# VHH binders against o75319: the designs that were tried, part 77

Target 1, 181 residues: o75319
Amino acid sequence: GNHIPERWKDYLPVGQRMPGTRFIAFKVPLQKSFEKKLAPEECFSPLDLFNKIREQNEELGLIIDLTYTQRYYKPEDLPETVPYLKIFTVGHQVPDDETIFKFKHAVNGFLKENKDNDKLIGVHCTHGLNRTGYLICRYLIDVEGVRPDDAIELFNRCRGHCLERQNYIEDLQNGPIRKNW
Key: E = the ipSAE of ESMFold2; O = the ipSAE of OpenDDE; V2 = 0.75 times the mean of E and O plus 0.25 times the DockQ between their complexes.

## First folded at step 5 (VHH)

Design a7 (framework vhh_4orz_3; at its last look DockQ between E and O 0.06; V2 from the best seeds 0.00; counts 0 for: pae E 16.7 > 2, placed apart)
Fold by ESMFold2, look of step 5:
Structure a7 (fold): chain B 181 residues (1-181), chain A 120 residues (1-120)
Amino acid sequence: as target 1 above (181 residues)
Amino acid sequence: EVQLVESGGGLVQAGGSLRLFCAASGRTFSSYAMAWLRQAPGKRREWVALITSGGKTDYADSVKDRFTISRDNAKNTVSLQMNSLKPEDTAIYFCAAKRWPTLYGSYDYWGQGTQVTVSS
């Protein structure tokens, strides 16, 4: 169905570019069929996403969709010039090592292919917060050597909302480095 | 292919200032992003500041408003001005370069580091 994800309206649609990185986080855009249940000011479609990115004077070069469902929008709702990658990521639990590896591999591949531009990697889950924040922070910690609390603070500030799930925060702060690439 | 040499480290009293320098040799680094990172004993290495090839800068929150990164592409140098130093800033400071201008922590070239010690 076309049910609005719980609490989806409570989150800012799009964050800000994370300085010194190629990341920007956002909540899942919703295709037009969901708009029947939304006030005009609550709408956030794939088109709205790209408009908001352009308003920031930025450009998306990749979208990584972390949702475990395909009901929110179709890849064909995106400009054909923007690569799209789905990494099915279960919610409520720390992502497994295979999921973390796929995310790191996708990011590294993008950075290599886009070395001569400044395009962003857009990352979203349902709310653009917990799974999104976890994987971005895991990348910064494991690949870039950023201190866990600094990675979390950077994400929270740029997303405009704090990471909520304690098991994710605990794993980032106290869990092992994942050297899986 | 690029060699990086840090200098300017030393002992300074809390509240004082230091300026670190990083000299690059080999191919020109004008197309590289440059960064400073630091590592205190028993701690993970952390990035401190980054400057892109075009001069855009960013800082870790712990040093924002106290540290300033700059580059001189004609001299192949990067510097880090460190003001209002605290004992917590004590670390080995590394200069690093990457060909790809946007990644933190994923650097192609590293210096050997310079010690900064801030006394109480």
Scores: ipSAE 0.000, ipTM 0.133, lowest interface PAE 16.7, mean pLDDT 85
Fold by OpenDDE, look of step 5:
Structure a7 (fold): chain B 181 residues (1-181), chain A 120 residues (1-120)
Amino acid sequence: as target 1 above (181 residues)
Amino acid sequence: EVQLVESGGGLVQAGGSLRLFCAASGRTFSSYAMAWLRQAPGKRREWVALITSGGKTDYADSVKDRFTISRDNAKNTVSLQMNSLKPEDTAIYFCAAKRWPTLYGSYDYWGQGTQVTVSS
């Protein structure tokens, strides 16, 4: 269906690049069929996403979609030059090891293949906050060796919203390191 | 703003050892990734070693197994133990800091550098 996700309007559409990383987080863009339910200023389409990224003088090199549905937009709505990766990620619970691994693998692969450019990894779930924030922070902590509190602070600041789920925060701060391979 | 001051450089014979130190100002040292870079005469500055805020280390292939980077967050210092030094290691060594780790791009803060000379 074309129901607008709950609280979707409450979040900034696109965050800022996370300094020292290739990550940028955003809320899910919605295809045209959703526009009839939105005010013009509330609209955020795949096209709008790319426009906003360009306004920041950045370029997307990969989109990782963490939503657990395919109803929001189609990969065909994206430029052919930007790879799209779907990682179905259940909401409200800490992602399982398989999901974490898939995310890490995708990021590592991208970084290996894109050493010669500064393209960004765009990551989104529904709101681009909790699932998105967790997996990005999990990567920074496990792979890059960043302190958990620093990773969380960086994400929150750049996204313009703070992680809301205590189970995610607790796992990041005190949970075990997950396997990188 | 973070100020970085290097020390420990000098003249050493090939096969010898040196330990470099970098003292950082400020209260947020523990949040910074710290790195050593070096620049030899007539060459580009090259990355040598990195230690993340969480203590993960990485090294350039040219210094791997010979150099060790470490940090003391209580003292706001980062060190580079250099063993089995070679003439090719002769360079000005710089301490650098960035809040979040990256092997690419620019660092936020730099020291003035310390000269390391390895004689044959």
Scores: ipSAE 0.026, ipTM 0.515, lowest interface PAE 2.8, mean pLDDT 92
ESMFold2 (binder alone), look of step 5: mean pLDDT 83; pTM 0.844

Design a8 (framework vhh_4orz_3; at its last look DockQ between E and O 0.01; V2 from the best seeds 0.00; counts 0 for: pae E 15.3 > 2, placed apart)
Fold by OpenDDE, look of step 5:
Structure a8 (fold): chain B 181 residues (1-181), chain A 120 residues (1-120)
Amino acid sequence: as target 1 above (181 residues)
Amino acid sequence: EVQLVESGGGLVQAGGSLRLFCAASGRTFSSYAMAWLRQAPGKRREWVALITSGGKTDYADSVKDRFTISRDNAKNTVSLQMNSLKPEDTAIYFCAAKYWPRLYGSYDYWGQGTQVTVSS
């Protein structure tokens, strides 16, 4: 259906680039069919996403969609020049090792192929916060060796919202490193 | 300052049960989220369970439905009931406290740990 996700309106549509990384987080853009249920200022479409990214003087090179549904927008709504990757990620629970690995692999592949540019990896779930934040932080911690608290703080600051799920936070802070290959 | 002291560890057979306790000193116990973490030989410390000051609980996937964390604010204690224990659960178990309003910080206080050994 075309119901607006709960609390979707409460979150900033697009965060800021995470300094020192190629990551930017945003909430899920909604296709046109959702607009009738939104005030004009609340609308956030795939087109709006790209406009907002551009306003930040950035460019998306990859979109990783972590939502567990396909009802929000179609890959066809995105420019052909921007790869789209779907990683179905269940909400409210710590992503499994396979999901984490898929995310890491995608990020590493992108970085390998995009060494000559500064394009961003756009990551989103529904709100672009918990699942998104976890996987980004998990990558920074496991692959880049960032201290967990630093990763979390960096994400929160750049997203403009703080991770909310305690299980995610605890796993990031005290959980084991996940497989990188 | 809060001091944490774990107890209840020991040797148990696979499939068995064990209950860990953590006693906290101080008057502000109710202001802390309490957690259990564990560290197996040669492995990183891993989070096991957490209980907020209000009693909300969360668990690592590896222990979910087997372990139960609880707290008694009147007694300044937190417990970990461990059922259906597996050899993989062998570790030193630590009690830790985190000031609850500071959700994103590290733990403020740690216990000395208690050894749990699960034999095959």
Scores: ipSAE 0.006, ipTM 0.270, lowest interface PAE 10.0, mean pLDDT 92
Fold by ESMFold2, look of step 5:
Structure a8 (fold): chain B 181 residues (1-181), chain A 120 residues (1-120)
Amino acid sequence: as target 1 above (181 residues)
Amino acid sequence: EVQLVESGGGLVQAGGSLRLFCAASGRTFSSYAMAWLRQAPGKRREWVALITSGGKTDYADSVKDRFTISRDNAKNTVSLQMNSLKPEDTAIYFCAAKYWPRLYGSYDYWGQGTQVTVSS
């Protein structure tokens, strides 16, 4: 089991805070058992994640893990003070309404409880791109009223990589507004 | 209720500077994130700058390194220092308040706006 995810090395570890929002996206951090298969410069552990966030003069207040597996790291590898939420999200297809609802509920709950600080919501899937970008953009479109193209452009610029999966892009651009939550 | 009143708008030449002020009254000012937005004729309202209740700031790419938002919780004011002004900065500038930051039109309270005109 501890195989490096396909093309995981090809993506920047951590994006930049999305201006005007509380979101930051990153690829899945890998626990130390994976480092046997990585060159030193390729490593990106949970500790590396927090160091990179601190280098941006930011602080994580919630991590939303969208992966459909539990093999990459354990929540115990995270600081006790940072809440962790797993939302099992199937890859390759547009997330269903229940997954979208869970994501929106988590984000809105965080914003309510953290209105008096500047902490960020960290969101990741395996590569921090397709599932992550879809759900962040879906939130911005449905809840904040952002135009689809503006949401996608903001995500792509701040992540440092463009959304790749065409069915996600098509659903964001031309699909219905989801009025759940 | 929160009342927001902008001031400091006017006519300036390109390359010049201007400082806008937003005075807040009513409920506790220190618990709100404060923002400046602007709207030019025929264009959509755009976010310009944000300062959280904790004092962290963020800026639209078009104004980064030229504009500075700041707040004074003792005086219940927010200001926007605008340097190196360009004709495309011409707009009505609005002060807005909210419990947490959002990109567009999701602020709870708005001022009436102050006109900024930048001539070439």
Scores: ipSAE 0.000, ipTM 0.196, lowest interface PAE 15.3, mean pLDDT 86
ESMFold2 (binder alone), look of step 5: mean pLDDT 83; pTM 0.847

Design a9 (framework vhh_4orz_3; at its last look DockQ between E and O 0.39; V2 from the best seeds 0.00; counts 0 for: pae E 14.8 > 2)
Fold by OpenDDE, look of step 5:
Structure a9 (fold): chain B 181 residues (1-181), chain A 120 residues (1-120)
Amino acid sequence: as target 1 above (181 residues)
Amino acid sequence: EVQLVESGGGLVQAGGSLRLFCAASGRTFSSYAMAWLRQAPGKRREWVALITSGGRTDYADSVKDRFTISRDNAKNTVSLQMNSLKPEDTAIYFCAARYWPSLGTKYDYWGQGTQVTVSS
């Protein structure tokens, strides 16, 4: 249905590019059918997403959708030039190794194919915070060798909100490195 | 401010080996990803290898399995072991540093370069 996700309005729609990376996080855009339940200033559609990215002088090269539903928007709502990848990710629990691997593989594939540009990987879950933050940080830690606290701080600062889930934070700080291939 | 100084370059025969070194100044060496790049005459500068602050490595396809990048944070040094050298590896090799996580996408500091010549 057209139920607005809980607390969705409380989060900034789009974060900032994470310096030194190709990542940008945002909350889930909502298709037009949700607009009747929102004030005009609360609306955040796929179109609004691209406008906001453009305002930052950035360009999306890939969207990774981590939500566990398809009710928020359709891939057809996105420009044809921007690939869309769905990775169904259960909320509130640390993603499993398969999910982590899928995410890493997608990111690495994108980077390999986009060496000649500076397009961004847009990542979102419902709020663009916990699942999104975990997987981005997991990538930075496991693949790029970033210290966990640095990765978390960087994500939080750029998203404009801090990771909230302690189990995610603890896993990032103290959990094992996951395989990259 | 970080200063980088390369050493170890020289003339070597094809199939031979050479080890390059880069010494970095400053107290924050461990906060930088270190890279080697090279520029051959008449060609564009190309990336060769990178090692992050955490020790993760990456290589250009042209040097993979032949070159090895490593770092010693205690000595503020990065090295490039080059094996099975080919004439096409002839170039000026540059050491470069990038703060990690960086505020940008480019390297912040560069060395003066060291000449590597591989004869056939």
Scores: ipSAE 0.019, ipTM 0.359, lowest interface PAE 5.9, mean pLDDT 92
Fold by ESMFold2, look of step 5:
Formats: sequence, C-alpha cells, structure tokens
Structure a9 (fold): chain B 181 residues (1-181), chain A 120 residues (1-120)
Amino acid sequence: as target 1 above (181 residues)
Amino acid sequence: EVQLVESGGGLVQAGGSLRLFCAASGRTFSSYAMAWLRQAPGKRREWVALITSGGRTDYADSVKDRFTISRDNAKNTVSLQMNSLKPEDTAIYFCAARYWPSLGTKYDYWGQGTQVTVSS
C-alpha cells in the first residue's frame, strides 16, 4: 500500500540553492518501498537527494519536513550528521501563525548555530512547491525584508516551478506582515 | 557602495550606559542586515549583535539582556544601546553590513570603529 503522491512525478526532484539565502527546496523523497511503482529514472530516494545536493557542490545542514504525514521516508534513512525537523503544516490553507513561528524559529536557530559554515536548509512538503514556497517566502519577507514579488520570483526560479495556490500568493503579496516572535 | 561611520563611543564607568550609532550612506540601507562587532586589545574581532533587514535580532550570549540593537531606516542608522557595562566590554566597536538577500555570515561593508572604554 504505498501510493505515489498525486502529480509527484511532474515535479523536478531538487531545486537550486536560492542565491543570497541558505535555502534549497525539493519534493518529498520516497523510501525504497515506493520504487515498485516507479521507473528507474523516476526514483527519488533520500540517498538520491543527497547525491543531487553533492552534485551541486552543496551540503545540507538541516532538513525541514512540512508534510502532514510520516509515510514517505524514515528519518533513520538520513545521515545522522543532518538534523531533521518535522513541522506539521496543513495543506491548502495559508499556514497559521503558530506554524509560521515554528518555521521562523527553526531557521533562526539554524543560522545562529551555522554562522561559521555555508550549509543549506533543505525544505520540503509533498511536492516542494506550495507549502514550501509559502513558508520560505514568508520568512524572507517578514524576517529579511524582501519584497513579496522578489521573494516569489526567486523561489519560483530556483525551484523550477511556480507557486500554484492563489490563496498563498495573495497572502504573500497583499496580506499583512506577520509578527516575528 | 555602502559607507558606514560609527559614533558615540567614549569613556564610561562600570554599570553605566552608552549608545552607539552607525550612519550608513550609499544605496538602500533597508536591504541590508546590520551588525555590531567588537575587538578588545590583543583579541580577535567578535560578533556582538545583528539586526536583519526584516527586524530579526540576535545577540552574543555575553551581552544578551544588556545590549539592544535597533535600526531607523528613515535615517539610515543602526544603533546599539549598551546598559550595565562591564570592563570586559572595553573594545573598538565596528558596524558591519551584509547585502540583501543574504543569510550568510560574511559582512560586505565595515566601518572604521569607535572606541568604548569601561573603567574599573
């Protein structure tokens, strides 16, 4: 019973480092049990993730998993040297202030602890697009003062796919700046 | 492209307060993360406080709850309020900036520094 997430095959596995930031976005890696339903070229496992990051001459220092489920891979499949944080993020709705706070807190903590290296924060939801893009852009807007349209453009370009959910886009462009706790 | 000039340094008694200012000139100040660092005689330069373009602040543990960094984007200034000063705070204080959008740790622009001396 491991169903491939709907439309998961339609998305590039891993984006590019967002210039001037520590972020890289990707779709959810799938553990080996899902591979029975995938052609070899469609596979994207936790190992594949790290190989692709290494091919970009980058290194992950944190993975933030935004999915609302634990079915896709086990944290044990990740190198022990890479911290893993799950932030349950409800899909299709603009994330609430608690979720936004947790994300900001995790990023701020990482930046403090990693001030002397250039390791990346890997962020994913199911497709690595809507929830991922929203929270990354929300951080850049609220914490770094990036203009909404610039944050969205940067994310879209580096992810290789445009944010799709109109309620997310509207909130980023026209919604209020959120409190930084 | 950005020039930084510190001011407000001086001599102060232990337990006293002092406010440092950093005036920025050049391109848009509001797009930069700003920091204060300090260098005591014979020591390496150390980070003190950071304020991002979005207003996030961080502090070294040794100054947390005693120092407050703030920025005024209309005046292109960043300031450091220093309370409960200790002799260990004696140093040259530098203002530094890093370009937006940057979450790295390297600063692109530096001021020349202002001396703070805490007697006791």
Scores: ipSAE 0.000, ipTM 0.150, lowest interface PAE 14.8, mean pLDDT 85
ESMFold2 (binder alone), look of step 5: mean pLDDT 82; pTM 0.845

Design b1 (framework vhh_4orz_3; at its last look DockQ between E and O 0.01; V2 from the best seeds 0.00; counts 0 for: pae E 19.3 > 2, placed apart)
Fold by ESMFold2, look of step 5:
Structure b1 (fold): chain B 181 residues (1-181), chain A 121 residues (1-121)
Amino acid sequence: as target 1 above (181 residues)
Amino acid sequence: EVQLVESGGGLVQAGGSLRLFCAASGFTFSSYAMAWLRQAPGKRREWVALITSRGKTDYADSVKDRFTISRDNAKNTVSLQMNSLKPEDTAIYFCAAKPGYTYFSTHYDYWGQGTQVTVSS
């Protein structure tokens, strides 16, 4: 129902733009129906997301929603002009190759279509940390050739929280590069 | 019906002071963060100051140390003391309310109609 996701309050709502990339990460925004269960200072709605991005002098051009549910907000809660893509990803497990491919394809499509602006790709899962960090880092490693530890450090610094799940970290550091994108 | 009504605006010489007031009704005032924003002619509306439901304050760099926001939950009012006014402070000043305390949120549920502040040189 309208239950607040576990530990959601423990994470900063929005990170910082990752330098040298078009990525920004955030936790899942919650539609106003959740606000009955939140203190005023804990609220983070879809509108709050866009206001926070604008406060950073940035603009979103795509939102990639990695959650495995539809209950947190609806695409209709977003500005009509901002493309939205849901890529269902199972939590707690390293995303499979199909999920990684979908993410890479979406990012590459965005970069081609948006080469003449500086709009950002916003990526979130429930907490904006583990699934989000994994897929962003996977892209940087596989497509941009970034060293695993450098990708992880960049994500952690800009998100304001470190990747927590050991299986994700191990796969990024020691797992195979995925050549297909 | 929710109402935010600003008052206290006017014409002031540079270096002078004004105090703006915002009277709130129609919602649970003590549960909302309150803010002042302003819009100068031909410019985008900009945030000026915020006071949370718990009394924490924050200010735009351009007004820091000159402006003071405060609230009175018993009277359902928020005020903005503006000292050392400069011509660039000339704007329509709006009172606004939002749920929750977030430094990064600029979404406001309720807005006043604004009060004009004009600072002459």
Scores: ipSAE 0.000, ipTM 0.099, lowest interface PAE 19.3, mean pLDDT 86
Fold by OpenDDE, look of step 5:
Structure b1 (fold): chain B 181 residues (1-181), chain A 121 residues (1-121)
Amino acid sequence: as target 1 above (181 residues)
Amino acid sequence: EVQLVESGGGLVQAGGSLRLFCAASGFTFSSYAMAWLRQAPGKRREWVALITSRGKTDYADSVKDRFTISRDNAKNTVSLQMNSLKPEDTAIYFCAAKPGYTYFSTHYDYWGQGTQVTVSS
């Protein structure tokens, strides 16, 4: 249906590029059918996403969608030049090893094929915060060797909102490293 | 004041070796990934090698197995050992620093002035 996700309006639509990385996080864009339930200034469509990215002088090279539904927008709403990857990720619980691996694999594949450009990996869940933040931080920690607190701080600062889920934060800070291959 | 100063460049015959050095100052060196890039005449600047703050290394395909990047955090230096040099390796080589997380960002916070490497046939 066209029900607006709870608290969706409370979050900034698009964060900023994470310095030193190719990541940018944003909340889920909503297709046109949702607009009738929103004030004009609250609207955030796939088109609006790309406009906001452009305003930051950035370019998306990949979108990773972590939502557990397909009702928010269609891949067809995106430019053909930007690959779309769906990784169904259950909310409120720490992603399983398979999900983490899928995310890492996608990121690594993108980076391997995009060595000659500076296009960004756009990552979103519903609010673009908890699931999104966890997986990005998990990547930075496990693959890049970033300190957990540094990764979390970097993500929070760039997203403009802090990770909220304690189980995610705890796992990032004290949980085991996940296999990268 | 931030400074990156390259050294070790010069003229070498094909098949020879050179070792480049970069001395860094004015920033927290151990928090940055260090990279070498090069620019040949008439070509765009290209990435050559990178070493993260934790010591992970990566190389362009064109230099893999021939070049080795290393760093000394105690001395704030990064080095590039270049073996089996080819004429196509001729370029100005630049030392650059970026936040030390990923390999493939094209954004660098600091740049050196570069050092000329010429490989003759």
Scores: ipSAE 0.018, ipTM 0.383, lowest interface PAE 6.3, mean pLDDT 91
ESMFold2 (binder alone), look of step 5: mean pLDDT 88; pTM 0.888

Design b2 (framework vhh_4orz_3; at its last look DockQ between E and O 0.01; V2 from the best seeds 0.00; counts 0 for: DG spot H53, pae E 17.1 > 2, placed apart)
Fold by ESMFold2, look of step 5:
Structure b2 (fold): chain B 181 residues (1-181), chain A 121 residues (1-121)
Amino acid sequence: as target 1 above (181 residues)
Amino acid sequence: EVQLVESGGGLVQAGGSLRLFCAASGFTFSSYAMAWLRQAPGKRREWVALITDGGKTDYADSVKDRFTISRDNAKNTVSLQMNSLKPEDTAIYFCAAKPGYTWFSTHYDYWGQGTQVTVSS
C-alpha cells in the first residue's frame, strides 16, 4: 500500500518550535514511492522534513514516531546522527498509561542527555495533530505543570492546526493528572 | 568520524574466560549507552549486554551471572568479561552504541567490525 493517508494533504507539513519547550510537531513524511500520487507542491519526504527544520534555524535531536505502521518511510533512510523511536499509539482512544509513560521516559531521557545543546524533539503521528498534540500536552501538564488550556493553545498555535478529537481535548482539560514519569 | 574497535577475541577452552574490549572515538562517549551483541554462524544477531550512560547494566538471560559489562568513561572504553564460557558462546561479538535516552529502542547509531570468539571443548 502506497495509498496517501486520508486528509494528509490538508495539513501543513511541519509546525514551529513550541517556545519554552524542545518540541516541534509535523505530519508523517512519505517516502518517494508515494510521490506518484502527489503534485510536486504536495510532497513532503524525510529529506524535505530535515530541510524545513534547517530553514527554521533548528536542529532535530530525536524523532518520536507515534504511527501504528512502518509503511510511510523507513527509519534506515534517516540521517544516522538523528535517533529515532517508534511508540505504537492506537488512534481514536486516549493513549493508555503505558504509552504515556514511554513518551515521558523518552522525553526526560532526551532532556538529560542534551542539556548542553538546544536540539529539538520532533514528534509525529499520521497528521501531526491528535495523538501528537495529546502526548506533547500530557507531558507539559503532568511533568512541567503547565495549565491544560495553555498547553493546548501553545500546541495549536505552533502546529498551525487545532486538535480535533474531543475525547483527547476533554481528557487534557478535565482528566486526571498522570503521575508516572 | 566515529569508530568502535573491538579486541580481545580468540580461541578458548570451554569453562575458560576471555575479556573483550571496545575502544570508542568520534562521539561523546559518556552520553551513550554501550552494548555487546553477537552473531553465531547461521543465526540472527542477538543482544548480549548493555550498560547505560549512567552505569546501569542489563544482560540476556543466557549470559547472566557469567558475563560482566563495564565502562571507563576516562578511556572511552567498554569491556565484556566472559567467564564459564560454553561452546554456545562461539560467535562474532560486536560493540554498538546508542544515545542513552533510547534504551527502549533497538536502534544503534554505531557499530564495530566485530571480534571472533571461539569456544572449544
Scores: ipSAE 0.000, ipTM 0.106, lowest interface PAE 17.1, mean pLDDT 86
Fold by OpenDDE, look of step 5:
Structure b2 (fold): chain B 181 residues (1-181), chain A 121 residues (1-121)
Amino acid sequence: as target 1 above (181 residues)
Amino acid sequence: EVQLVESGGGLVQAGGSLRLFCAASGFTFSSYAMAWLRQAPGKRREWVALITDGGKTDYADSVKDRFTISRDNAKNTVSLQMNSLKPEDTAIYFCAAKPGYTWFSTHYDYWGQGTQVTVSS
């Protein structure tokens, strides 16, 4: 249905670009059908997403959707010029190697194809925090060689909220490096 | 003096069970979250389980539904019940403590020396 995700209103709609990266995290935008259940100032639609990104003087070049549902918005709600990638990612669990690989592959592909611009990779789950933060940090740690604590701190600071899931944090901090190709 | 002393490790056959214990002293145990971590030869240390000061538990996916973490504040102990053990569970298991419960904390104030767990195939 069109129920608002739990605690969705508690999170900033859009974070900041992560310095030194092409990543920006945001909570899931909600299609128009959800607006009836929201105050005007609480609304965050796909259109609002792009407006907020623009206000930051940034441009999205890719959206990676990590939610495990398709009820929040349709790819058709996005500009045709911005590719949309769905990676169904189960909540609360550390993403499996396949999911991590898919994410890394998508990011690397984007970077190869977008060397001539500074467009951002927008990543979101429901709240744009835990699953989103994990996969971004996992990429930074595994691919870019960033220290786990630095990656986590950077993400938290830029998202405006801290990762909340202990299993994600511990996996990032102490878990094995996942295979790169 | 702060001490964390692990016990209960040993050799067990695949499919078997072990129960690890960690006895804590020298700090306010009830105010700390307790965790188990493990390190296999040639591998990175990995988080296994956590129990908050309030008793909330969390587990690594690799051990979920097989391992159970518990604590006894009266005895200042934390335990790890390990069922359905697999050869890949072979590692040195460490008890660690961090103040209270924070989802974003990655630092442990105190560490045990570890106890060896070996699971034979």
Scores: ipSAE 0.000, ipTM 0.226, lowest interface PAE 13.7, mean pLDDT 92
ESMFold2 (binder alone), look of step 5: mean pLDDT 88; pTM 0.883

